# Designs tried in a protein design chat: VHH binders against ATP-dependent (S)-NAD(P)H-hydrate dehydratase. Part 24

Target 1, 310 residues: ATP-dependent (S)-NAD(P)H-hydrate dehydratase, of Phaeodactylum tricornutum (b7fxe8)
Amino acid sequence: MKTWNDGKTIAIERCVLPLDASLHKGSSGRVGVLGGSARYTGAPYYAAMASLQAGADLAFVFCAQEATLPIKSYSPELMVAPVYSASDFDPVRLVDDMVNEIGDMLPKLHCLVVGPGLGRCPLVMKAVARVLELARSQQLHLVLDADALYMMSLPVYRSSLKGYDRLVLTPNVVEYQRLFPKSEDNNGESMEDASDEELAAATIVRKGAEDRIIVDQRQVMSCGEEGGLKRSGGIGDVLAGTLGTFTSWHAILLDREAVSTEDLPLSCWTACCAVKRATKRAFDDKRRAMTAPDVLHHLGQALDEMTRED
Below, E stands for the ipSAE of ESMFold2; O stands for the ipSAE of OpenDDE; V2 stands for 0.75 times the mean of E and O plus 0.25 times the DockQ between their complexes.

## First folded at step 6 (VHH; framework vhh_7b2m_4)

Design k1 (from a51 with R31S; at its last look DockQ between E and O 0.61; V2 from the best seeds 0.00; counts 0 for: pae E 8.6 > 2)
Fold by ESMFold2, look of step 6:
Structure k1 (fold): chain B 310 residues (1-310), chain A 123 residues (1-123)
Amino acid sequence: as target 1 above (310 residues)
Amino acid sequence: EVQLVESGGGLVQAGGSLRLSCAASGFTFSSYSVGWYRQAPGKQRVVVASISSGSYTKYSNSVKGRFTISRDNAKNTVYLQMNSLKPEDTAVYYCAADEYPLWYSDEGSYDYWGQGTQVTVSS
């Protein structure tokens, strides 16, 4: 499948949680975003807000203490919680404290998005790795982006997610090369080396002008929807948050036995289509002035138009 | 009907101990986080201790080492064991519960609040 119209019927059937008058708070998706550091506060905001704009009921941001006030100031809609302090750094207790703070919330989430604005502090990465192991033990769906993808390029951390199939990775071209340095992914050539054995069960969203969905070392679909002609920082974070919502809906539908585990790639494809269409609409509106907030503004409308009968 | 009922308050001499109970009914207790707050006359209500649904505890600096929060999910009850009581601990103590607690205590936005129980510590 290349564009939304090619897959619309099956995607709405299997990937979109229907609106229902009997819904209660939290039943349409609970997305956590683990990210945000003393220096990087915008990325987790874009991811969390995108999850709400894509239709999730609740969005939580688990971040550095120093990031809490800035992120809360961007929007009161987000439930922002500090999980460590960079200014009161204690290398002995940081890992256990972070795991305890986030671990209590994991059973209440449908999906955890990890990476936006996380930074690359080694001790924080060690704590995040423990959180990922705990999330896997509870079969929680994961979306890894940004600095979490950097973590997966390190052998010590990628081995903990070996074989996990409730896992979405969202590399751009450069990040993909770091994750799969021995692979080739040339147009028209073999896909046998698209990912190594450790990550073969994950759904890989390789971002680009055409987003490629790769599962078990095979490209299974692609999103060729037209985006905008301007590149803006933060659109990747919008995609990560949108994926958070669609993986949450997948988890809900899977629990209801309405879909199977093989439908996760279609959910990811649907999220890619939504973000491309939102970007196109934002670009048509703003042209050279477009920024990530413009894409956020159009995301809900783009999704509504994609999923309603026109 | 959802209820949180505090008990165990009273008058106690400085250096003494009390155990407060917060009995919950009308909701799925094991999924909730519970916090204890206190309000002295003419003062703002402030956090004392909290315990998450996973039993992770937090304490204010003024009570750390003296107070212990615990929960018994089989009895739908949260306890606050208060040792080495001081006159400045005198307040109305409230329990509060929320399925998704805000981790900033300054908002204290909990789904349910109890009516409070008076603790008076004489010097």
Scores: ipSAE 0.012, ipTM 0.510, lowest interface PAE 8.6, mean pLDDT 85
Fold by OpenDDE, look of step 6:
Structure k1 (fold): chain B 310 residues (1-310), chain A 123 residues (1-123)
Amino acid sequence: as target 1 above (310 residues)
Amino acid sequence: EVQLVESGGGLVQAGGSLRLSCAASGFTFSSYSVGWYRQAPGKQRVVVASISSGSYTKYSNSVKGRFTISRDNAKNTVYLQMNSLKPEDTAVYYCAADEYPLWYSDEGSYDYWGQGTQVTVSS
């Protein structure tokens, strides 16, 4: 299964939440994005907006206070919460406040996307680690990207999510090598015999020209959908957000006993297909001028086309 | 019908204390975040304090150390204990409730609002 057409039927059945006008707001997915610092504001926006464009009802952004105004200025559709301040260097207060505030929202989310524009502040990472532990304890779906992947490359944080099967990681080739040094051959290809007990239960979306879906160091499927010829910044964020929506849908469907945990890789694969198709459309439209907003613009349409009857 | 009804406002001298109450009805209060806003004459409405469904509290800098927000879920009531009141605290105080924590960017979209209670602090 490589192209959308190869898995369209089963993916629509098991990964796409049906549209229902009678449902209340939030019932089609509540996605949180933990990211955004004084330095990085675009990444969390792209992720959050992608989740909405993909079909989630609500997108929450947990970010630094300094990032709040910028992110709000990008779109009024996002619910933005300052959870810490970069000017506050009280370690105890910063960590506790961040954990408490985000912690209160976790039960209301279907998925938490972590990493876009998060930065690598040690205090923030400490707080995020606690949030992840809390999320795990509540069996919340998690999508880790960007700086969260860096965080997971650190031994002190890696073990916190050991055995967690509602976890999606979205490394590029370099990030994958960092996370799984033994899993790559000299050509950058994944090795199926690589063992990592700590993240074995996670679904890995290894990003590339062909996105690979890996579970327990084994490729289970790949996305061979054609993307654009240009790799612009922010596309990874768009994918992270899109995965947020599909993982949210997985959570909802799982709760309905309509699917199983084993379907999570398929949800990820579907998200990859959507983003690739959106990117292709964006590239066809703007070509060398394509940027992440163009991909966002085409994401909804791509998904609509994917899910409609031929 | 959902209602938020504020009480406890009034006239006090500078340095005095007031305790505001907001009684909620018509929704699952314990699952909601609640908070207090105030609007002074000629100024915009601003957040004063909030308490989440998990009892996590936040305060504006202007009232930190002087005001305390608390909730009694059994009574469906949120309180604002206001100590060391200043003339600049004079405002209409509003109770708000939302399914999500109140300290989000979209304050205008909160689920429920009270009608407000007047607090006047004289010099």
Scores: ipSAE 0.023, ipTM 0.559, lowest interface PAE 3.9, mean pLDDT 90
ESMFold2 (binder alone), look of step 6: mean pLDDT 81; pTM 0.827

Design k2 (from a51 with R31D; at its last look DockQ between E and O 0.77; V2 from the best seeds 0.00; counts 0 for: pae E 7.5 > 2)
Fold by OpenDDE, look of step 6:
Structure k2 (fold): chain B 310 residues (1-310), chain A 123 residues (1-123)
Amino acid sequence: as target 1 above (310 residues)
Amino acid sequence: EVQLVESGGGLVQAGGSLRLSCAASGFTFSDYSVGWYRQAPGKQRVVVASISSGSYTKYSNSVKGRFTISRDNAKNTVYLQMNSLKPEDTAVYYCAADEYPLWYSDEGSYDYWGQGTQVTVSS
């Protein structure tokens, strides 16, 4: 199973939440994005907007106060919450406030995307670690990307999600090698005999020309959908957000006892297909001028085409 | 029908105290965050305090240390204890509720609003 057509039937059945006009707001997915700092505001926006474009009803952005206005200015569709300030030099207060505010929101989410534009501030990482622990305790689906992947490469934080099976990681090749130094051969191919006890239960989306879905250091499927010939910034964020939606749908379907935890890799695969197709469309449209907003623009249409009957 | 009804406003001397109440009905109160806003004459409505469904509280800098927000879920009521009142605290105070525990400066983000209660602090 590499192309959408190979898995279309089962993916639609098990990964796509049916459209229902009778449902109340939020029923089709509530996605949180924990990211955005004084320095980085675009990444969390792309992730959050991608989640909405993919079909989630609500997207929340938890970010630095300094990032709030910029992100709100990008789109009025996002619910943006300042959870800390870069100007706050009280470590205890910063961490506690951040954890408390986000912690109170966790029960309302179907998925939390962590990492886009998060930065690598030690205090923020401490807070995020506590948030992740809370999320795990509540069995919240998690998608970790960007700086959250860096965080997971640190021994002090890596063990926090040991054995957690509602976890998705989205490393590129370099990030994957950082997370799993012994898992790559000289050609950059995943080694099937590699293992990591701490992250064995996670679903890993190794991004590349062909996205690989890996569980317990074994490739279980791959996305061979054609993307664009250009790699632009922000596409990873779009994927993270899209995964947020599909992971949310997985959570919803899981609660309905319509699927199992074993279907999570398929949800991830489906998200990859969608983003690849959107990227292809964006590239065909703008070619060398393609940027992340173009991919966002085509994401909804791509998904619609994927899920409609021929 | 969802209703938020504020009470407890009035005229007080500087340095005095008031306790505002916001009685909620028509929704699952315990699942909602509640905020107090105020609007002074000729000024924009601004957030004063909020309390989440998990009882996490936030305050504006102007009222921090003087005001306390609390909630009684059994009574579907949120309170704002206002101590050490100043003339600059004079405003119409509004109660707002939202299902999501987010601190917004944008008043349009809240699902429900009360009609407001007048607080006047004299010099």
Scores: ipSAE 0.020, ipTM 0.439, lowest interface PAE 6.0, mean pLDDT 89
Fold by ESMFold2, look of step 6:
Structure k2 (fold): chain B 310 residues (1-310), chain A 123 residues (1-123)
Amino acid sequence: as target 1 above (310 residues)
Amino acid sequence: EVQLVESGGGLVQAGGSLRLSCAASGFTFSDYSVGWYRQAPGKQRVVVASISSGSYTKYSNSVKGRFTISRDNAKNTVYLQMNSLKPEDTAVYYCAADEYPLWYSDEGSYDYWGQGTQVTVSS
């Protein structure tokens, strides 16, 4: 499947949570975003807001204390909680404090998106690794992007997610080569068996002009929807957040026994189609002036058009 | 019917102690974060302390080391032990509950609020 029309029927059936007037608050997806640092506040905002505009009911941002006010200033829609302070942290308590603050929330989420604007402070990465272990122990779906993908390139953190199939990774081409060095020796196609099976169960969204959906280092789908002629910073964060919503819907449908774990790649493909179509709409509207907020503003309409019967 | 009922307020001299209680009913208490807020006469209501559903505690800088928040899920009750009281601690103390974290800014959106209990610290 390459374009939305190729997979529309099965994607609506297996990946899209129907609108229903009897739904309770939070029934259509609760997405957490773990990210945001003193220097990088926009990325977690774009991810969390994209989750809401893709159809999630609630979006939470777990960030550095220093990022809290900026992110709240961008939108009151987001529930923003500081989970550490970069300017006044206690290395003895930082890991425990982050785990405790987020840990009470993990059972209330359908998906945790990790990485946007997170930074690479080693102590923060250790704390985030503990959160990932806790999330896995609760079978929580994970979407890892940006600095969380850097963490997965480090063996100590990668091994804790070995065999986890409720896991989505969103590398660009360079990040993919770092995560799976043997699989990129022929322009993204494997010539040899991959030697690292640790992340074989994960669904990989390898971003590009054509987004490739990869499981066990084999491409199973691709999204070739037209996205426009301009590359704007922040579209990756919009995709991470949109994936947060579709993995949340997958988790809800999985809990209802309406789908199986093998449907997660299709949910990821559907999210890619949505972002590409929203980008096309934004580009048609703004041309050279397009920025990531324009893509956000078109996301809801693109999804509504995609999910209408007939 | 959901209720949060504060008790334990009163008049106390500076340097003294009080223990406030917040009794909850009508919801699954163990799933909720609970916090104490206070409003001095003519002032804005501000956070004092909070305790998460997993018993993780946070305190405002003005009360750290003097106040202790705790919870007893079997009794559906949250306590605020207030030691070394100062006249500036004089306020109406409210408890609030929300399923999600209480620390900072979203106070207007919390699920439940109590009616308040008066604490007066005399010099």
Scores: ipSAE 0.032, ipTM 0.539, lowest interface PAE 7.5, mean pLDDT 86
ESMFold2 (binder alone), look of step 6: mean pLDDT 81; pTM 0.826

Design k3 (from a51 with Y104F; at its last look DockQ between E and O 0.76; V2 from the best seeds 0.00; counts 0 for: pae E 5.1 > 2)
Fold by ESMFold2, look of step 6:
Formats: sequence, C-alpha cells, structure tokens
Structure k3 (fold): chain B 310 residues (1-310), chain A 123 residues (1-123)
Amino acid sequence: as target 1 above (310 residues)
Amino acid sequence: EVQLVESGGGLVQAGGSLRLSCAASGFTFSRYSVGWYRQAPGKQRVVVASISSGSYTKYSNSVKGRFTISRDNAKNTVYLQMNSLKPEDTAVYYCAADEYPLWFSDEGSYDYWGQGTQVTVSS
C-alpha cells in the first residue's frame, strides 16, 4: 500500500476506532508522553497535542520539573506532571522516584510515547529504561522516538525490549542507521542486510518522503502520500503523537478481539497517511510559512476526511 | 451520589498531633487518587498531600516530614496524620478526589470535593 486510497477500506475496518455509540460507551484512547527536559519543551507538546488532535481522549505528559510550566502554558488541554528535577535531583533517588511516579500511571494508559525532548542525561535514561521494562511487563504499547531511539542504539538498553511486538520505533534515516548499522542506507531500497534480531518484532516507521513500515527486517508497506514541499521542525513529533493515538486504538481493538497483533503495522501506516495528508493541507494553506502548528491544526480534519463515508 | 466526608479536626496545642479522615462513598474508591488541601484565613486553598490509586504519595514542602498520608481501600478512607503541628497549620482542611493523580491537574478539574474540617493550632 502506497496511498490512503490503496488501503482505505481495510484500514478503516481494522485501525480506526468508530465515532458512534460504541465510542460513547468506551474510551477513545489515553496516551502518555514521556519526554521534555529543562532545555526541550516543544517536542513533547507537539506529540501530546497530536495525540489529542488525532482523536485520543486524554494526553498526559511526564517531564522534567523545569518543563512543566512551559508545556502547561502551551495548552491547557494537556495533563502535565513533573517526574524529576534536572537542577535539584538526588542521583540515588532519581531513578526510583521516576519509576514509581510513572509506573503508578501505566495501568491507566493505552500507549506510552517515549523520547520527544527527553534529553540524554544518563540517570534519566536509566530511569526510562526501567519504565520501559514495567510498561512491557503490563503489555503496554510503546512508541519510541527521538532520544528514546538513541537509547535503543545502546546495547545496555536495547536488550530489555528484545522480542517485544507491541513496540513502534520511528527513526529518520540517520536514526535508522544508528539502530541498524549494517543495513543499507539507500532510502530503504534494500533491507536484506538488516540483522538485528533484538528488535525484529517491533514495527519500525522509517520516516522520509515516503514513510516505510518495516517488520522483521522487511518493508511490509509504505506511505507515499504527498506531504508538501517544506520540511518543518516538529512534524516528527506530530507523527509520534499520532502513532500514540493509533496504537491506543489498536490496543482497544485488541482487547475487544476485533483485530490481532499482526494489525499494528497497518495502524502505523494509517497514522503516517494522516500526518502526510495533514501536512499537505497545511502546506496548501501556508506554503513557505508552514510550521508544525499548522500541521496540528489540520490533523483532525485530515483524519475526518480519510474516514468519512461521503 | 458521591460523597467525601472529612473528620478528625479540632483544637490542638502547638507540637501536638491530629489525624484527619476522609471517608468516601458513591464511586470506585480504589481507582481514585485522593488529596488533602487546606485554606488558611485570608489565603488561597493549597495542596498539602496526595496519594494516588497505586499509593504513591506527594507532600508540599511545608509539611514534609511532619504529615503522612495513607489510604485504606477496604474502608474507602484516606488519612492524614499530622504531627508537630504549628500555628501556621491552622486552616480548613478539605479532601478531594480525581480519577487521575492530583498533581496532573488544577484543583478546579477534580471530580469531587469534601466540605472541610477545621484544624486550629494554638500557640
């Protein structure tokens, strides 16, 4: 599948949570975003807001204390909580405190998006690694982006997610090469030399002009939707958050036994289509002036058009 | 109908102790986070302590080491043990409940509030 029209019928059937009376009697998705540091506050905002704009009911942000006020100031819709302080932390207590606070919330989520603006403080990464293990033990769906992908390039952290199939990774080309250093770097034309079995069960969304969906070292589909002619910072974060919503919907549909675990790649493909179409709409409006907030503005409309019967 | 009922307030001398209770009814207590707030005369209501549905606790800096929040899901009750009381602790104490941990939200978005119990600490 290359464009939304190629896969629309099956994607609506298997990946899109209905807006009808059954949604009214159930949840439409609870997405957590673990990210945001003293220096980087915009990325977690884009991810969390994209989750809401794509249709999740609630978006929670777990961030550095220094990021809470900025992120709350960006939008009152986000539920933001500090989980550590960058300027005033105890190295002995930081890991345990983060794990306990985030872990308390994991049973209330459908998906945890990890990485946007997270930073690379070694103690924070140790805490995040423990959170990822807890999330896996509860079969929580994970979307890893940005600094969480950096973590997965480090052997000490990568092994904890070996074989986990409720896992989405969202590398760009550079991040992909870091994760799979023996793979060819020819825009995804050949995946035959990708040999890392630790992440073979994950769904990989390799971002680019075409977004490529890779499972078990093979491209299973791609999104060739037109996304406009301008690259803007933050669109990757919008995709990570949109994936948060679609993986949450996948988790809900799994619980209802309406789909199987094999449908996660299609959910990821659907999210890619939504973001590309939102970007196209934003580009048509703004041309050279387009920024990531314009893409956020169009995300709900693009998804509605994709799934509307008329 | 949901109800939160505080009890255990009263008059106490500085250095003394009180234990507040917040009894809950009309909702699935074990799914809820509960917190204690206080409002001193002429001041805005502020958080004192909170406990999540998983029993994770947070305290304001002004009460750390002196107050302990706990919960008993079998009795649908949250407690605030208040030790080493100071005149500055004089306030009306309220309990509040929300499905999500209280440190995520402004108090205006919490699902339920109690009516309050007066605590007065004499010098």
Scores: ipSAE 0.264, ipTM 0.693, lowest interface PAE 5.1, mean pLDDT 87
Fold by OpenDDE, look of step 6:
Structure k3 (fold): chain B 310 residues (1-310), chain A 123 residues (1-123)
Amino acid sequence: as target 1 above (310 residues)
Amino acid sequence: EVQLVESGGGLVQAGGSLRLSCAASGFTFSRYSVGWYRQAPGKQRVVVASISSGSYTKYSNSVKGRFTISRDNAKNTVYLQMNSLKPEDTAVYYCAADEYPLWFSDEGSYDYWGQGTQVTVSS
């Protein structure tokens, strides 16, 4: 599958949660976003908002205390929880508090997106690692992006998710090379002969002009949908959030025994198609002035068009 | 019908102690985060303490070391042990419950509220 039309039927059937007005709030997806630091507040917002725009019912943002007010100011639709403070110099307390607070929410989430605006504070990374372990133990769907991908490039953290098949990674070309140094040729093309046991079970969304879906170092599908001609910041965050929704839906459908774990790559592919289409629309609208908010603005419409019956 | 009913409030001298109780009914209490808010005259309602469904507790700085929040799921009750009370602790105390941890300042998002109980600390 390359374009939406190539996989539309099967994707709608297996990846899109049906709309139902009778459902309880949250039943269509509860997405957590673990990110946002004193320095970075936009990324987690874009991710969280993207999840909502994509169709999740609830979006939770777990962030630094210093990031809470900014993120709340961006939108009242997000539930923002301070889980640590950059001014807290007690490492034990910081890590424990963060783990405990997020840990309590994990059972209530369908997916946790990790990384947008997270930063690279060692203490925070330590806490996040523990959270990831907890999430795994609970079989929670995970989407790792941005600084979480950096974490996964570190040997101390990489092994923590070995064999985990409810894991999505969203590296760009450079990040992919960092994660899989032997898997890229000089032209940035994936090499199928490369293997990595630690992340073999993960679904990898290698971002680019054409997004590639990779499982066990093999490309299984690609998104050839046309995007915009401009690469603006924040689009990756939008994709991460959108993936949060689709992975949430996968989790829900999986629980219903309506799909299998093998459908996760298709869910990722669908999310890529949606974001590409949204980006195309945003670009057509704003051209060189396009920014991430424009992509967010068009995301819902793009998905609606994708899923409507002809 | 969902109800949160606070009790245990009253008049105490500075340095004294009170134990507030909040009895919950009409929902699965053990799955909810619960907490205490207070509102002093002429002031905004502020969070005092919270306890998650996983029994993780948080306190406002003003009450740390003096107040203890706990829960008994078998009794569907949350407690606030208030020691070393100060006149500044005088307020109406409210019990709140939410399916999610009480992290947010947006009080309007909480699922359930009690009617409140008056705590008065005299000098």
Scores: ipSAE 0.061, ipTM 0.588, lowest interface PAE 3.4, mean pLDDT 90
ESMFold2 (binder alone), look of step 6: mean pLDDT 81; pTM 0.829

Design k4 (from a51 with R31D W103R Y104F; at its last look DockQ between E and O 0.70; V2 from the best seeds 0.00; counts 0 for: pae E 11.0 > 2)
Fold by ESMFold2, look of step 6:
Structure k4 (fold): chain B 310 residues (1-310), chain A 123 residues (1-123)
Amino acid sequence: as target 1 above (310 residues)
Amino acid sequence: EVQLVESGGGLVQAGGSLRLSCAASGFTFSDYSVGWYRQAPGKQRVVVASISSGSYTKYSNSVKGRFTISRDNAKNTVYLQMNSLKPEDTAVYYCAADEYPLRFSDEGSYDYWGQGTQVTVSS
């Protein structure tokens, strides 16, 4: 499958949560974004807003205290909660405090997106690693991007997610090579087995002009939808948030026994198609002036068009 | 319809103690976060303490170490134990509940509010 029309029927059937006015608040997808630091506030905003624009009912942002006001100022629609303070950094309590703050909310989420604007403070990464283990223990779906992918390149953090199949990683080509260094790149011929058993069950979205959906180092799908000739900063964050929504819908459908765990790659493929189509609309409108907010603006309509009955 | 009813307020001498209760009906209280707020005459309503559905607690700096919030989900009730009371604690105390309280980051924009109970601390 290369374009939306190639997989539309099965994707709508297995990946799209129907609109239903009778549902209570929060029933149509609850996405958490763990990210945002004193230095990086825009990335978690793009991810969280993309989740809402793609159809999630609630979006939460768990960030540094110093990022709270900027992110709330970008949009009042987000539920923003400080989970640590960089200015009042207490190295003795930071890990436990972050885990307690975030852990209370994990049972209320369908998906946790980790990484956008997170930064690489060692104590914060240690706290995030404990949050990931706690999320796994509750069968919570995870989407890891940006600095969370850096964490997965470190053996101490990678091993805690061994065999987890409710896991989505979103590397670009460079990040993918760092995560899977045994991958052969000798003009398309494999000189050695590049399998990584620790992350073999994860769904990998390898971003590019064509997004490739990979499980156990084998490409199972690709998204060749036309996006645009310009890549703006923040589009990766839009994709991470969109994946948050489709992964949340997958979790809901899985809990209803309407789909199986083997359908997660199709949900990821569907999210890629949505972002590519939104980017195409934004690029056609803005050309060289296109920025990530333009893509975000078009996301809801692109998805509505993709899922509308003809 | 959801109702929250505060009780346990009254007159107390400085240095004394009171325990406030907030009883809920019309919803599954165990899935809600509950906060206590207070408003002194002519002042803005301010946060005092909150407790999450998972029993994680937060306190304002003005009451930390003196007040304790707790919950009893079997009784659909949240308590605020107030020790070492000061005249500055004199206010109407309100409880509030929200299934998703992080929408407004605990700034007092909860879905449901009680009608308040008066606490008066004498010098």
Scores: ipSAE 0.000, ipTM 0.402, lowest interface PAE 11.4, mean pLDDT 85
Fold by OpenDDE, look of step 6:
Structure k4 (fold): chain B 310 residues (1-310), chain A 123 residues (1-123)
Amino acid sequence: as target 1 above (310 residues)
Amino acid sequence: EVQLVESGGGLVQAGGSLRLSCAASGFTFSDYSVGWYRQAPGKQRVVVASISSGSYTKYSNSVKGRFTISRDNAKNTVYLQMNSLKPEDTAVYYCAADEYPLRFSDEGSYDYWGQGTQVTVSS
């Protein structure tokens, strides 16, 4: 599958959660975003908001205390929780508090997006590692992006998610090479990647002009939807959040025994199609002035058009 | 119908102790995080303590070491043991419950609130 039309029928059937007005709040997806530091506040916002725009009912942001007010100021729709403070770096307390705060929320989530604006503080990474372990133990869907991908490039953290099949990674070309140094030449045209046992069970969304979906070191599908001519910051965050929604839906459908774990790549592919289409719409509207908020603005409409009957 | 009913408030001397209770009904209490808030005369309502569904507790700096929050899921009740009370602890104390453990960050996120119980600490 390359274009939306190639997989539209099966994707709608297996990846899109049906709309139901009788459902209670949260039943259509609860997405957590672990990210946001004193330095970075926009990325987690874009991810969280994208999840909502894509169709999740609730979006939670776990961030540094210093990021709380900014993120809340961006939108009142986000539930923002401070989980550490940049001014209080007690190693033991910081890690324990983060793990406890986020850990208590994990059972309430369908997916945890990790990485947007997270930063690369060693203490925070330690805490995140423990959170990931907890999430895995609970079989929570995970989407790792940005600084979480950096984290996964480190051997000490990479091994923690070995064999985990409810894991989505969203590397760009550079990040992919860092994660899988044996796999690509500069052109990215290879259909097969180098073997990596530690992340073999993960679904890899290799971002680019054409997004590639890779499972077990093999490309299984690609998104050939047109995404505009401008690359702006924040689009990756939008994709991460959108993936949060679709992975949440996958989790819900999986629980209903309506789908299987093998459908996760299709969910990722669908999310890619949505973001590409949203980006195209945004570009057509704003052209060289396009920024991530424009993509976010068009995301809902793009998805609606994708899922409606012709 | 969801209800949170506070009790245990009253008048105490400085240095004394009180134990507040909040009885919950109408929802699955064990799945909720619970917090105690207080509002002193002429001041804004502020968080005092919270306990998650997993019994993880947090306290405001002003009450840390003096107050203890706990819960009994079998009784659908949350408690606030208040020791070494000070006149500045005088306030209406409110119990709040939230399905999601977003403690101390946003009081507006709590799903349910009690009517409050008066605590008065005399000098």
Scores: ipSAE 0.182, ipTM 0.646, lowest interface PAE 2.9, mean pLDDT 90
ESMFold2 (binder alone), look of step 6: mean pLDDT 83; pTM 0.850
ESMFold2, look of step 11: ipSAE 0.000; ipTM 0.390
ESMFold2 (binder alone), look of step 11: mean pLDDT 83; pTM 0.844
OpenDDE, look of step 11: ipSAE 0.075; ipTM 0.594

